Miniprotein binders against q9bqp7. Designs and how they scored, part 9

Target 1, 240 residues: q9bqp7
Amino acid sequence: VPQNWFPIFNPERSDKPNASDPSVPLKIPLQRNVIPSVTRVLQQTMTKQQVFLLERWKQRMILELGEDGFKEYTSNVFLQGKRFHEALESILSPQETLKERDENLLKSGYIESVQHILKDVSGVRALESAVQHETLNYIGLLDCVAEYQGKLCVIDWKTSEKPKPFIQSTFDNPLQVVAYMGAMNHDTNYSFQVQCGLIVVAYKDGSPAHPHFMDAELCSQYWTKWLLRLEEYTEKKKNQ
Below, E stands for the ipSAE of ESMFold2; O stands for the ipSAE of OpenDDE; V2 stands for 0.75 times the mean of E and O plus 0.25 times the DockQ between their complexes.

## First folded at step 28 (miniprotein)

Design T7h (at its last look DockQ between E and O 0.02; V2 from the best seeds 0.00; counts 0 for: pae O 10.9 > 1.5, placed apart)
Fold by ESMFold2, look of step 28:
Structure T7h (fold): chain B 240 residues (1-240), chain A 93 residues (1-93)
Amino acid sequence: as target 1 above (240 residues)
Amino acid sequence: SIEIKVEVRKDGETFKYEYKVDSPMELWMVLMRLMRYIRKEGAEKIEIRIEAKSPYEAEYFAWILIQIFEELGYEDIRIEFDGKRIEVTGKEE
């Protein structure tokens, strides 16, 4: 149990969608500051076993590909993820126009993989939007806020080379989602809140993506774990 | 096939289970069932040994096992590799 507990939901905000749909999703720019990002916190608080396996993987990849080959591999993985997110933002934005670049972005196995999920997504409220928790002092960049099967969710899109059929197979991603949720719910740039999360894992070969829905109770369970990670990060930082 | 051997120690007794699966997806299904069982019953020690199809697949299975053991709350987790074999042990205390 964290020593400095804080609620994930804001009692001053409505759980229900606004009466009128916004015409354009929110896109709050990420501002440079000294507070840590969600991904930084999670990276700096990995367990010793996770660090061991990550280092083992890195050294194996360098041995097989060479240092330059490893850099090329990681760059390609990053580019694939970036193009996937760009395509999804284009698909979900009502203000996009079709261009040659947009057509190439739409031609991927990852986009094919998520089509059945996208049919259940509506009411997009935010895309690639910054969030900041004013009290707990952390920042993030969430992928999407939209309704999924009638539930307003923070949605995180992931690409994967390996199957992720269970929420446990997404490792720390549920912590990332609830951290974004908690930040958004206490961020003055947002007038509404979200109680549910969704992690969507897309596959390069076009195989159907795996959705992992997180109801409010599950979000609260992961929120407690996130607070512990943030607390661990803060304590470690003070002792450096 | 992928061979899985599980040893669970609870209340001074040892329980052993063996599985053979054909894919990593089936491995996840077996491990999720095992995790639900352990959450309900508790265990002082769990040892899982997997013979993968390759050493690289064994490395992937180590990530899966670490995630499972951490979700179960084990803090004393030991990882051992031997070629395409992986053994992960989780103990309370």
Scores: ipSAE 0.503, ipTM 0.822, lowest interface PAE 1.7, mean pLDDT 85
Fold by OpenDDE base, look of step 28:
Structure T7h (fold): chain B 240 residues (1-240), chain A 93 residues (1-93)
Amino acid sequence: as target 1 above (240 residues)
Amino acid sequence: SIEIKVEVRKDGETFKYEYKVDSPMELWMVLMRLMRYIRKEGAEKIEIRIEAKSPYEAEYFAWILIQIFEELGYEDIRIEFDGKRIEVTGKEE
């Protein structure tokens, strides 16, 4: 049980956009400060088992590709992920703000993969926007806040070379999503709140992406786990 | 749906309220309304019963209720669990 319990949802906020909400998606810049990011918290609080699995994977890849090959592979994966997010931001942004669409960014298997998901995405409220939880003292950069099938969600886009048909196979991604939700719901820069999460796993080969929808109940479950990870991180930092 | 039963005792009278909500957010709205009422009117005893969708959700709601009752200044807070059912009672000492 978390010692410092805090709600994921803010009862003072409505799910309904205020009539004064800008039609343009929010893009709040991430401030570089001493406040830990969600990603940092999750990375520093991985279980021994998670660390072991990652190390084992790394060792296998190094054996297959060599050290230089593995570095190149890692760089390429990172670049592909970045380009994918840039392409999605471009697609989801209002047409008037579309800088010259690099047509090459849109010609990816990952973009093809998410087309069926994008059909169900509407009402984009934020893109690549920073969130801060003032009380719990963490920050993050969320990919997207939009309606998916009529439900307002924090959407997290992931790239994968391997099928991830189950949410359990997404590791700490559910924790990341709920961390962003909780932060956004209590960030004064946002007038609304979210109750749902969506993890979209896009595939390089253009195979249909897997959407992992997280309802309010599932979000609440992962939120408790997130709080525990945050406490662990905080304790670890006090001891350093 | 999440079923909520609220009993408020004030000045020797008992007031009963029943709600059905479809989301945790709606539950929060109900609880915030209740909290506002209690802050304004006071209550000697509050009893909240929730039929949650899962035992985990019940535990989550229990934590919320504890926090609300603590914020309201109740010192005697009792929690009972029966699967998906929770009962939280706050009393003035």
Scores: ipSAE 0.000, ipTM 0.199, lowest interface PAE 10.9, mean pLDDT 85
ESMFold2 (binder alone), look of step 28: mean pLDDT 77; pTM 0.757

Design T7i (at its last look DockQ between E and O 0.01; V2 from the best seeds 0.00; counts 0 for: pae O 15.6 > 1.5, pTM E .721 < .8, placed apart)
Fold by OpenDDE base, look of step 28:
Structure T7i (fold): chain B 240 residues (1-240), chain A 93 residues (1-93)
Amino acid sequence: as target 1 above (240 residues)
Amino acid sequence: SIEIKVEVRKDGETFKYEYKVDSPMELWMVLMRLMRYIRKEGAEKIEIRIEAKSPEEAEYFAWMLIQIFEELGYEDIRIEWDGKRIEVTGKEE
């Protein structure tokens, strides 16, 4: 049980956009400060089992590819992910703000993979936007806030070479999503609140992406887990 | 059933109330009645404890209580969860 419980949802905010909400998606820059990112918190609080599984995977990959090959592989995966996010930002941005669409960015299996999801995405309110939870003292960069099938969601886009048909196979991604939700819901830079999350797993081969929708109940469950991870991180830092 | 314990501090005295309700709707009605009472009488500090069956239910109750405290003008709202009971405390500044 979290010692410092804080709600994921803000009672002062409504899900309805205020008439004054800009039609342009928010893009708040991430401020570099001493405040830990969501990603840092999650990485530093991985279970021994998670660490073991990752290390085992790494060792296997090194055995298959060699050390240099593994470095190259990791770099390529990172680059592909980055390009995918850049392409999505370009697609989801208003046409007027579209810099010269690098047509090459749109020609990816990952973009093909998410096409059916993009059809259900509308009302984009934020893209690549920083969130800060002032009370719980963490920051993050969320990928997207938009309506998915008529429900306002924090959307997190992931790339995978392997099928992830179940939300459980997305590891700490649900925690990341709810961390962003909670931060956004309590960040003064945002006038609205989100109650749902969406993890989209895009595939390199263009196979249909898996959407993992998180309703308010599921978000609340993961929020409790996030709070525990945050507390663990905080305690770990006090002892350093 | 949902068990509610309320502690109200006014003029150096502490008043305790206990409620048992059968539904969230009844819970809301009880809380609204209590809110109306507290608003009329005034309170320096109010503490509400509700037994929750799940973290999700606790969060729901916390949300509801926060709205009540904010509407009453209480500041320094604290929320505690022990895995069974949600406690929300508001203090008038």
Scores: ipSAE 0.000, ipTM 0.154, lowest interface PAE 15.6, mean pLDDT 84
Fold by ESMFold2, look of step 28:
Structure T7i (fold): chain B 240 residues (1-240), chain A 93 residues (1-93)
Amino acid sequence: as target 1 above (240 residues)
Amino acid sequence: SIEIKVEVRKDGETFKYEYKVDSPMELWMVLMRLMRYIRKEGAEKIEIRIEAKSPEEAEYFAWMLIQIFEELGYEDIRIEWDGKRIEVTGKEE
């Protein structure tokens, strides 16, 4: 159980954005400061089992590809993820026109993979936007806030190759989503809040993406687990 | 350093192996290689003993040994632990 519990939802904040407000998605700039990011907290609080599984995977890949082959592979995976997020931001931005978009950026198996999901996405409120939990002192950069099938969600986009999916960070995806949600709900840069989450796993070959919807109850359960990870991180830093 | 003692019973004979490794990854690599060899040769019983420095470390080693036995297809895994020493017994199916 967390020593210092804090609610994920803010009772003083509306669940419903004002429909008469301008519809340009928020993009709060990320400020570099001394408070930890969500990703940093999760990385620094991995269990010994998680660390071992990742190291074992790394060793198997190095045996298969060689040291240089593995470095090239991981660099390409990172680049593909970055380009995927750039493409999605462009597609979801109301200020973009098709003539202003790079056609090769849109020509991707990952983008094809999510087309079915994008048909259910509307009311985009934020894209690639910084969040800060001013009370719990952590920061993040969320991918998207939009309605999915009528529910306002923090949406996190993930890439995967088949048949050899990556096992890094996918263990903690739900924690990442709820951490962003909690931060946004208590960030003075935002005038609304979100009660649901969505994780979308896109595939390189264009196969239909898998959506993983998180309702408010499930988000609350993962929020408790996030608070434990944040407490663990704080205790580790006090001993350094 | 991590000291490992392995006893393998086959055809009424007991074979003993001892290793000293400096990391959990080396522990895994040594045991995977040995257990693959033993699986090819056949064994009636395999016992692995590792001394841990703490109960948390013992739980971690027990977890790792279960991963090794499961990856190699052993199904009858019994773990005995007294807070200072881990004994894991596995049988081939």
Scores: ipSAE 0.015, ipTM 0.553, lowest interface PAE 5.4, mean pLDDT 80
ESMFold2 (binder alone), look of step 28: mean pLDDT 79; pTM 0.775

## First folded at step 29 (miniprotein)

Design T7j (at its last look DockQ between E and O 0.01; V2 from the best seeds 0.00; counts 0 for: pae O 8.6 > 1.5, SAP 74.341 > 70, placed apart)
Fold by ESMFold2, look of step 29:
Structure T7j (fold): chain B 240 residues (1-240), chain A 93 residues (1-93)
Amino acid sequence: as target 1 above (240 residues)
Amino acid sequence: SIEIKVEIRKDGETFKYEYKVDSPMELWMVLMRLMRYIRKEGAEKIEIRIEAKSPEEAEYFAWILIQIFEELGYEDIRIEFDGKRIEVTGKLE
């Protein structure tokens, strides 16, 4: 149990979008500062078993591809993820930038993979938007806030070459979602809050994406785990 | 074909199970059923041995297993590879 527990939801804030909200999704710029990002916290608090598996994977890939081949492979994977997020931001924007954008973004198997999910997404409130938890002192850049099947969610888009049919198969992704949620709910740049999460795993071959919905109770359970990771990170930084 | 051997220690007793599946998706189904059982009943130690089709597939299964064991609350998790074979052990205390 975390020593410095803090609630994920803000009791002073409505969970309903205001009618006066602008039609354009929020895109709060990420500000450079010394407080840690969600992804940094999670990276720095990986278990020794996770670190071992990652290092084993790296060594095997370097053995098979050489160091230069490995660097090229990882650069391509990163680029594919970047292009996927750019395409989704374009598709979900109310503007017709999609018609003016590179057709190569739309020819991705990952985009084909998520088409059925996108049919259930509406009411986009934020895209690629910074969040900051001013009390707990962490920041993030969330992918999307929108309604999924009528529930307002923080939505995280992921690419994968391996099947992830259960939320357990998404590893630390639920922690990332709830960290963004908690930050957004306590960030003065946002006038509303969100109680649900969604992780969408897209596949390179275009196979149907797996959605992983997180209701408020499940989010609260993962929030407790996130607070423990944040505490672990903070203690490591004090000892450096 | 993927062979899975499970050993569970609970209340001083040892239980052994064997499964044979044809795909990683079927492996997920077996492991999720096992996780639901352990979450309900508890166990002091779980040992799972899997023979994969390749070293890459064994690494994928290792990621699955450590995630499951961490969610079940095991504190002492050990991983041993031998080519395409993997053994993961989780212990409480």
Scores: ipSAE 0.540, ipTM 0.841, lowest interface PAE 1.6, mean pLDDT 85
Fold by OpenDDE base, look of step 29:
Structure T7j (fold): chain B 240 residues (1-240), chain A 93 residues (1-93)
Amino acid sequence: as target 1 above (240 residues)
Amino acid sequence: SIEIKVEIRKDGETFKYEYKVDSPMELWMVLMRLMRYIRKEGAEKIEIRIEAKSPEEAEYFAWILIQIFEELGYEDIRIEFDGKRIEVTGKLE
């Protein structure tokens, strides 16, 4: 049980959009400060086993591809991820805010992969927007807040070369999502709250993406795990 | 495109570079050019900023940058994460 428990949901906020909600998705810039990011917290609190597995994977990849090959691979993964997010932001952004759509960004297997998910996405409220949890002292940059199948979600887009049919196979992604949810729900820059999360795993080959929907209950479960990770991080930093 | 921001401090001056690359190969070429530059000219501080979209991407990219900075002889290497943004800084003491 977390020692410093804080609710994921804000009882003072309504799930219903206020009539005054801007039609344009929010894009709050990330402020640089001493506050740790969700990503940092998660990375620094990985289990020894997780670290070991990743290291072994890396070593295996280096053995297979060589050092330069692995660097190229890593760069490619990064680039593909970035391009995918840029493309999604472009797709989900209102036309008026669309920078010149690089049509080439839209021609990817990953974009093809998520088409069936995008059909169910509406009511985009935020894109690439910063969230801050003032009380718990962490920040993050969420990908998207939108309605998925009529439910308002924090949506996190992921690219994968391997099938991830189960939410458990997404590692700490559920924690990331709920961390963003909790932060957003208590961030004064947002007038609304989210109760659901969605992890979308897009595939390079254009095969249908796997949507991992997280209802309020599942979010609450992962929220507890997130709080534990945050506490661990905090303790680790105090000891440094 | 992938954007990389580089900040170099040398001789009390700060130089900022922005790179937009369209391929992993181009990214690698940029990094190699940067490495060659730093090896030749030196820098008191080097900072590279990127935006990672996953913890895994951030970790792997950070690893690459750490290796680069280690190879360049930087002993004080710091990694900072702001959301999905990663910043790797090397300093010469």
Scores: ipSAE 0.013, ipTM 0.220, lowest interface PAE 8.6, mean pLDDT 84
ESMFold2 (binder alone), look of step 29: mean pLDDT 79; pTM 0.778

Design X1 (at its last look DockQ between E and O 0.05; V2 from the best seeds 0.00; counts 0 for: pae O 8.4 > 1.5, pTM O .675 < .8, unsure alone 67.667 < 70, placed apart)
Fold by OpenDDE base, look of step 29:
Structure X1 (fold): chain B 240 residues (1-240), chain A 111 residues (1-111)
Amino acid sequence: as target 1 above (240 residues)
Amino acid sequence: SVKIEIKVEVRKDGETFKYEYKVKVDSPEELAMELWMVLMRLMRYIRKEGAEKIEIRIEVRAKSPRELAEEAEYFAWILIQIFEELGYEDIRIEFREDGKTVRIEVTGKEE
């Protein structure tokens, strides 16, 4: 049990979407502060096993591609991911912002991959928006808050060249999602609450993306794990 | 260990090509990877060469066939969607479970 328990859901916020569908999704800028990001917390609290697996993967890739090849590969993966997120933001943004759609960004296998998911996405409330948990002292940048199949979710878009059929195969992504949920639910910049998460794994070849839906119960389970990771991070920093 | 057998039959220009893959996997994740590779190869083949008919049979033998079956079903559905997008008709899916063995058959036929 986490020593510093904090609820993922805010009882003071109504679960009912206030009828005012904001005509424009929120985009709160990330402030550069001494507060750790969700990503940083997760990276610094990886298990030895996780680190080992990643290192082994890295070594294998370097053996296959060479060091320069691996650097190029990683750079390309990063760039592709970035472009994908930019394209999604453009797609999910209101039509008025569409004038600047780089048509080239829309011509990707990843975008093709998520089309069937996008059909079930509506009521976009936030895009690329910063969240801060004031009490737990962490920040993050969430990809999207929208309704998926009628349920308000924090949606996290991931790119993969490999299938990730199981939520467990997404490693710490569920923790990231619930961290964003918990932060948003207690961030004063947001007037609404989310109870669900969605991880969407998009594929480069345009194959249908794999959605991993997280209901409130599953989110609560991962929230506990997130809190433990956050505590571990805090302890490590006190000892550093 | 899970044993999977993937049979692919492709009909093109009146000729039938058969491919059989037998793989042993140690995890559901490995199974998923193998299935994915097959799907990607097939998709690439269809896009490049075309096919009048494609039949895919996936046989999964495992201690926990349900979890593996769910993944196999997922891939079958993906394949169906691909076939639909490629303009195939008469797409059929058959699922058969016999104790420790799950069989999934997907057939797509070009109009």
Scores: ipSAE 0.013, ipTM 0.250, lowest interface PAE 8.4, mean pLDDT 81
Fold by ESMFold2, look of step 29:
Structure X1 (fold): chain B 240 residues (1-240), chain A 111 residues (1-111)
Amino acid sequence: as target 1 above (240 residues)
Amino acid sequence: SVKIEIKVEVRKDGETFKYEYKVKVDSPEELAMELWMVLMRLMRYIRKEGAEKIEIRIEVRAKSPRELAEEAEYFAWILIQIFEELGYEDIRIEFREDGKTVRIEVTGKEE
């Protein structure tokens, strides 16, 4: 159990729509500061065995591709993910014009992969928007807040070269989602809260993406795990 | 195609229980489905019944060294995630390679 428990939901906030909801998705800019990001916390709290496996994978790839080839491979994978997120932000933004869209961003297997998911997404409330948890002292940049099949969700988009048919196969992604959710629910830049999450894994060949829905109970379970990772990070930094 | 043999050994209250599963798959999608279904059933059992020690041995046979290495690394990551979700603190992983086969052994203990 975490030593410093904090609730994921804010009972003083409504999770229901009202007439004052904005018609344009929120995009809170990310402020540069010394407060750790969700992704940095997760990276710095990987287990020793996970770090060992990552290093073994890197060395095998370097043996196969060479150091320069490996750098090119990893840069290309990162760029594909970045392009995917940029395309989704463009598709989901109600203020984008067709003439301003980059046609190359829209022509990818990853975008084809998520088409069936996008048909069930509506009511976009936030896109590529910063969140900050003032009390727990961490920040993040969430991908999307929208309704999925009638449920308001923090939605995280992922690209993958391997099938991820179960939520457990997404590793730390559920922790990212709940960390963003908890921060948003206690961030004064937001007037509403979200109790559900969605992880969408898209595939390069256009195969149907896998959605992983997280109801409030599942979010609460992962929230406890996130708090433990955050505590571990904080203890590590105090001992540096 | 890839041939997979999974052997699970669970120790609880001084007793040892064993499970064996064999599958042949022709695609990464089919492999992911078969692997996760077997391991998810194991996770549900362990969460309900508990286990003081669990050992999973996976033997992978593939047609090419590249295919073999890719599947072995993927399995190792999956097994580590499962043991961490089950709450085991003493997690060990070992690789054994012999020709066109690799054996992955993962052991978790509560201690």
Scores: ipSAE 0.220, ipTM 0.648, lowest interface PAE 4.7, mean pLDDT 81
ESMFold2 (binder alone), look of step 29: mean pLDDT 68; pTM 0.623

## First folded at step 30 (miniprotein)

Design T7k (at its last look DockQ between E and O 0.02; V2 from the best seeds 0.00; counts 0 for: pae O 11.8 > 1.5, placed apart)
Fold by ESMFold2, look of step 30:
Structure T7k (fold): chain B 240 residues (1-240), chain A 93 residues (1-93)
Amino acid sequence: as target 1 above (240 residues)
Amino acid sequence: SIEIKVEIRKDGETFKYEYKVDSPMELWMVLMRLMRYIRKEGAEKIEIRIEAQSPEEAEYFAWILIRIFEELGYEDIRIEFDGERIEVTGKEE
């Protein structure tokens, strides 16, 4: 374990929001500063083998599609993910009714894919909300904090096409979730904490999404791995 | 079909396994079972050879294998490509 171990859970906080009052979900704005984002840390701490595979994949795609074709392909993949997140935020937000403004966002296969998951989601506490761990010096933008089957979770929504392109196939998704949890649990903008995580993989063809639930013990195990990646990032930045 | 050959070296002995699966999802299930076995038993060296259906699929499986070997604690991970064939080797140092 690192010598500067920090716990993921905050013993000074309740893990249960006050449910007596109606409330709108939190949406803390993301502030530009010099501290790194979770996704930046993970991208910058890829191994040499992972970087090699990424570069090999890029060159193959460019050979097949041309540089303009590759740019268009990657832009479309990014746009589909962005639209999926926009639709989910609108569906889960009482103050933004996407169905009234843009019905086309609700027609995607990805939204169909997650319908059975959404039936089990309630008590939305945060949507597209910034988190910051000031002591460990990182920031993130979490997708959702809500109850899933009665357990308060940080929920991360992912899109998947089958077969999946290399860039979209990472095993770092649990690290993102725990990094957001740790930041939220120690962020003064939040008065509560979460002990569980959920990763939902949605499919373009509308096939049922796969939920990946993370209990507190599993979250703690991945928290240790996140701290190691953050330390690696800090060392690389110091040498730049 | 996707063909998989696994060779595990432990305590001077070599264990060989072969699988033939019809989808990347079935391949994933095989690889996860192997990861759990190796976490329990340990291994000095692991070689996994996959005959994918395309070079892109081979690169995808290489990413998965590298991630698995890193989670198992291997630092010496080597990758070799030959068209649709991928071989990934992890060694304890």
Scores: ipSAE 0.198, ipTM 0.688, lowest interface PAE 4.4, mean pLDDT 80
Fold by OpenDDE base, look of step 30:
Structure T7k (fold): chain B 240 residues (1-240), chain A 93 residues (1-93)
Amino acid sequence: as target 1 above (240 residues)
Amino acid sequence: SIEIKVEIRKDGETFKYEYKVDSPMELWMVLMRLMRYIRKEGAEKIEIRIEAQSPEEAEYFAWILIRIFEELGYEDIRIEFDGERIEVTGKEE
């Protein structure tokens, strides 16, 4: 049980968007502060098992591709991921803010992969927007807040070359999502709250993406795990 | 362009390097060159700052840098991450 419990949901906020919500998605810039990011907290609190699994994966890839091949692979994965997020931001942004749609960005297997999910996405509230939890003292940049199948969600887009049909296969991604949810729900820059999360795993070959929907109950369970990771991080920092 | 600032401390001297790269491949080449240098020459402290264009890019860079520093045998690895900016510091005990 976390020593410093804090709720993921804010009882003072409505789940219903206020009529005063801007028609344009929020894009709050990340402020450069000595506040740890969600990603930093998760990376520094990885278990020995998680580290081992990642290292084992790396070694396997090097054996398959060679050292140079692995380097090229890693670079390509990075570039593809970046382009995918840029393309999604362009797709989800209002047409008036669309920089010249680089048609080339839209011609990817990853974009093809998520088409069936994008059909169910509406009511975009935020894109690439910073969140800050003032009490728990962490920050993050969330990909998207939108309605998925009529439910307001924090949506996190991921790229993968391997199928991830189960949420357990997404490692710490559920923790990231709930961390963003909790921060947004208590960030004064936002007038609304979210109760659901969505992890979307897009595939390079254009195969249908896997949506991992997180209801309020599942979010609450992962929130407890997030709080424990945050406490571990805080303790490690005190000992440094 | 991705801006990379590298600070290496060795034998009481501080060396500073600045790189601008236009692709992830170029970034990787810079990092590999840095690894080769450190393996050969050693360094008491390494600090790498990367200005990323996206949080995803920054997260990826952080992951790479951590692995590089681990491979180099640094035990004290500090990461600062503010969404688009990453600072990773490795220090020998």
Scores: ipSAE 0.000, ipTM 0.203, lowest interface PAE 11.8, mean pLDDT 82
ESMFold2 (binder alone), look of step 30: mean pLDDT 80; pTM 0.786

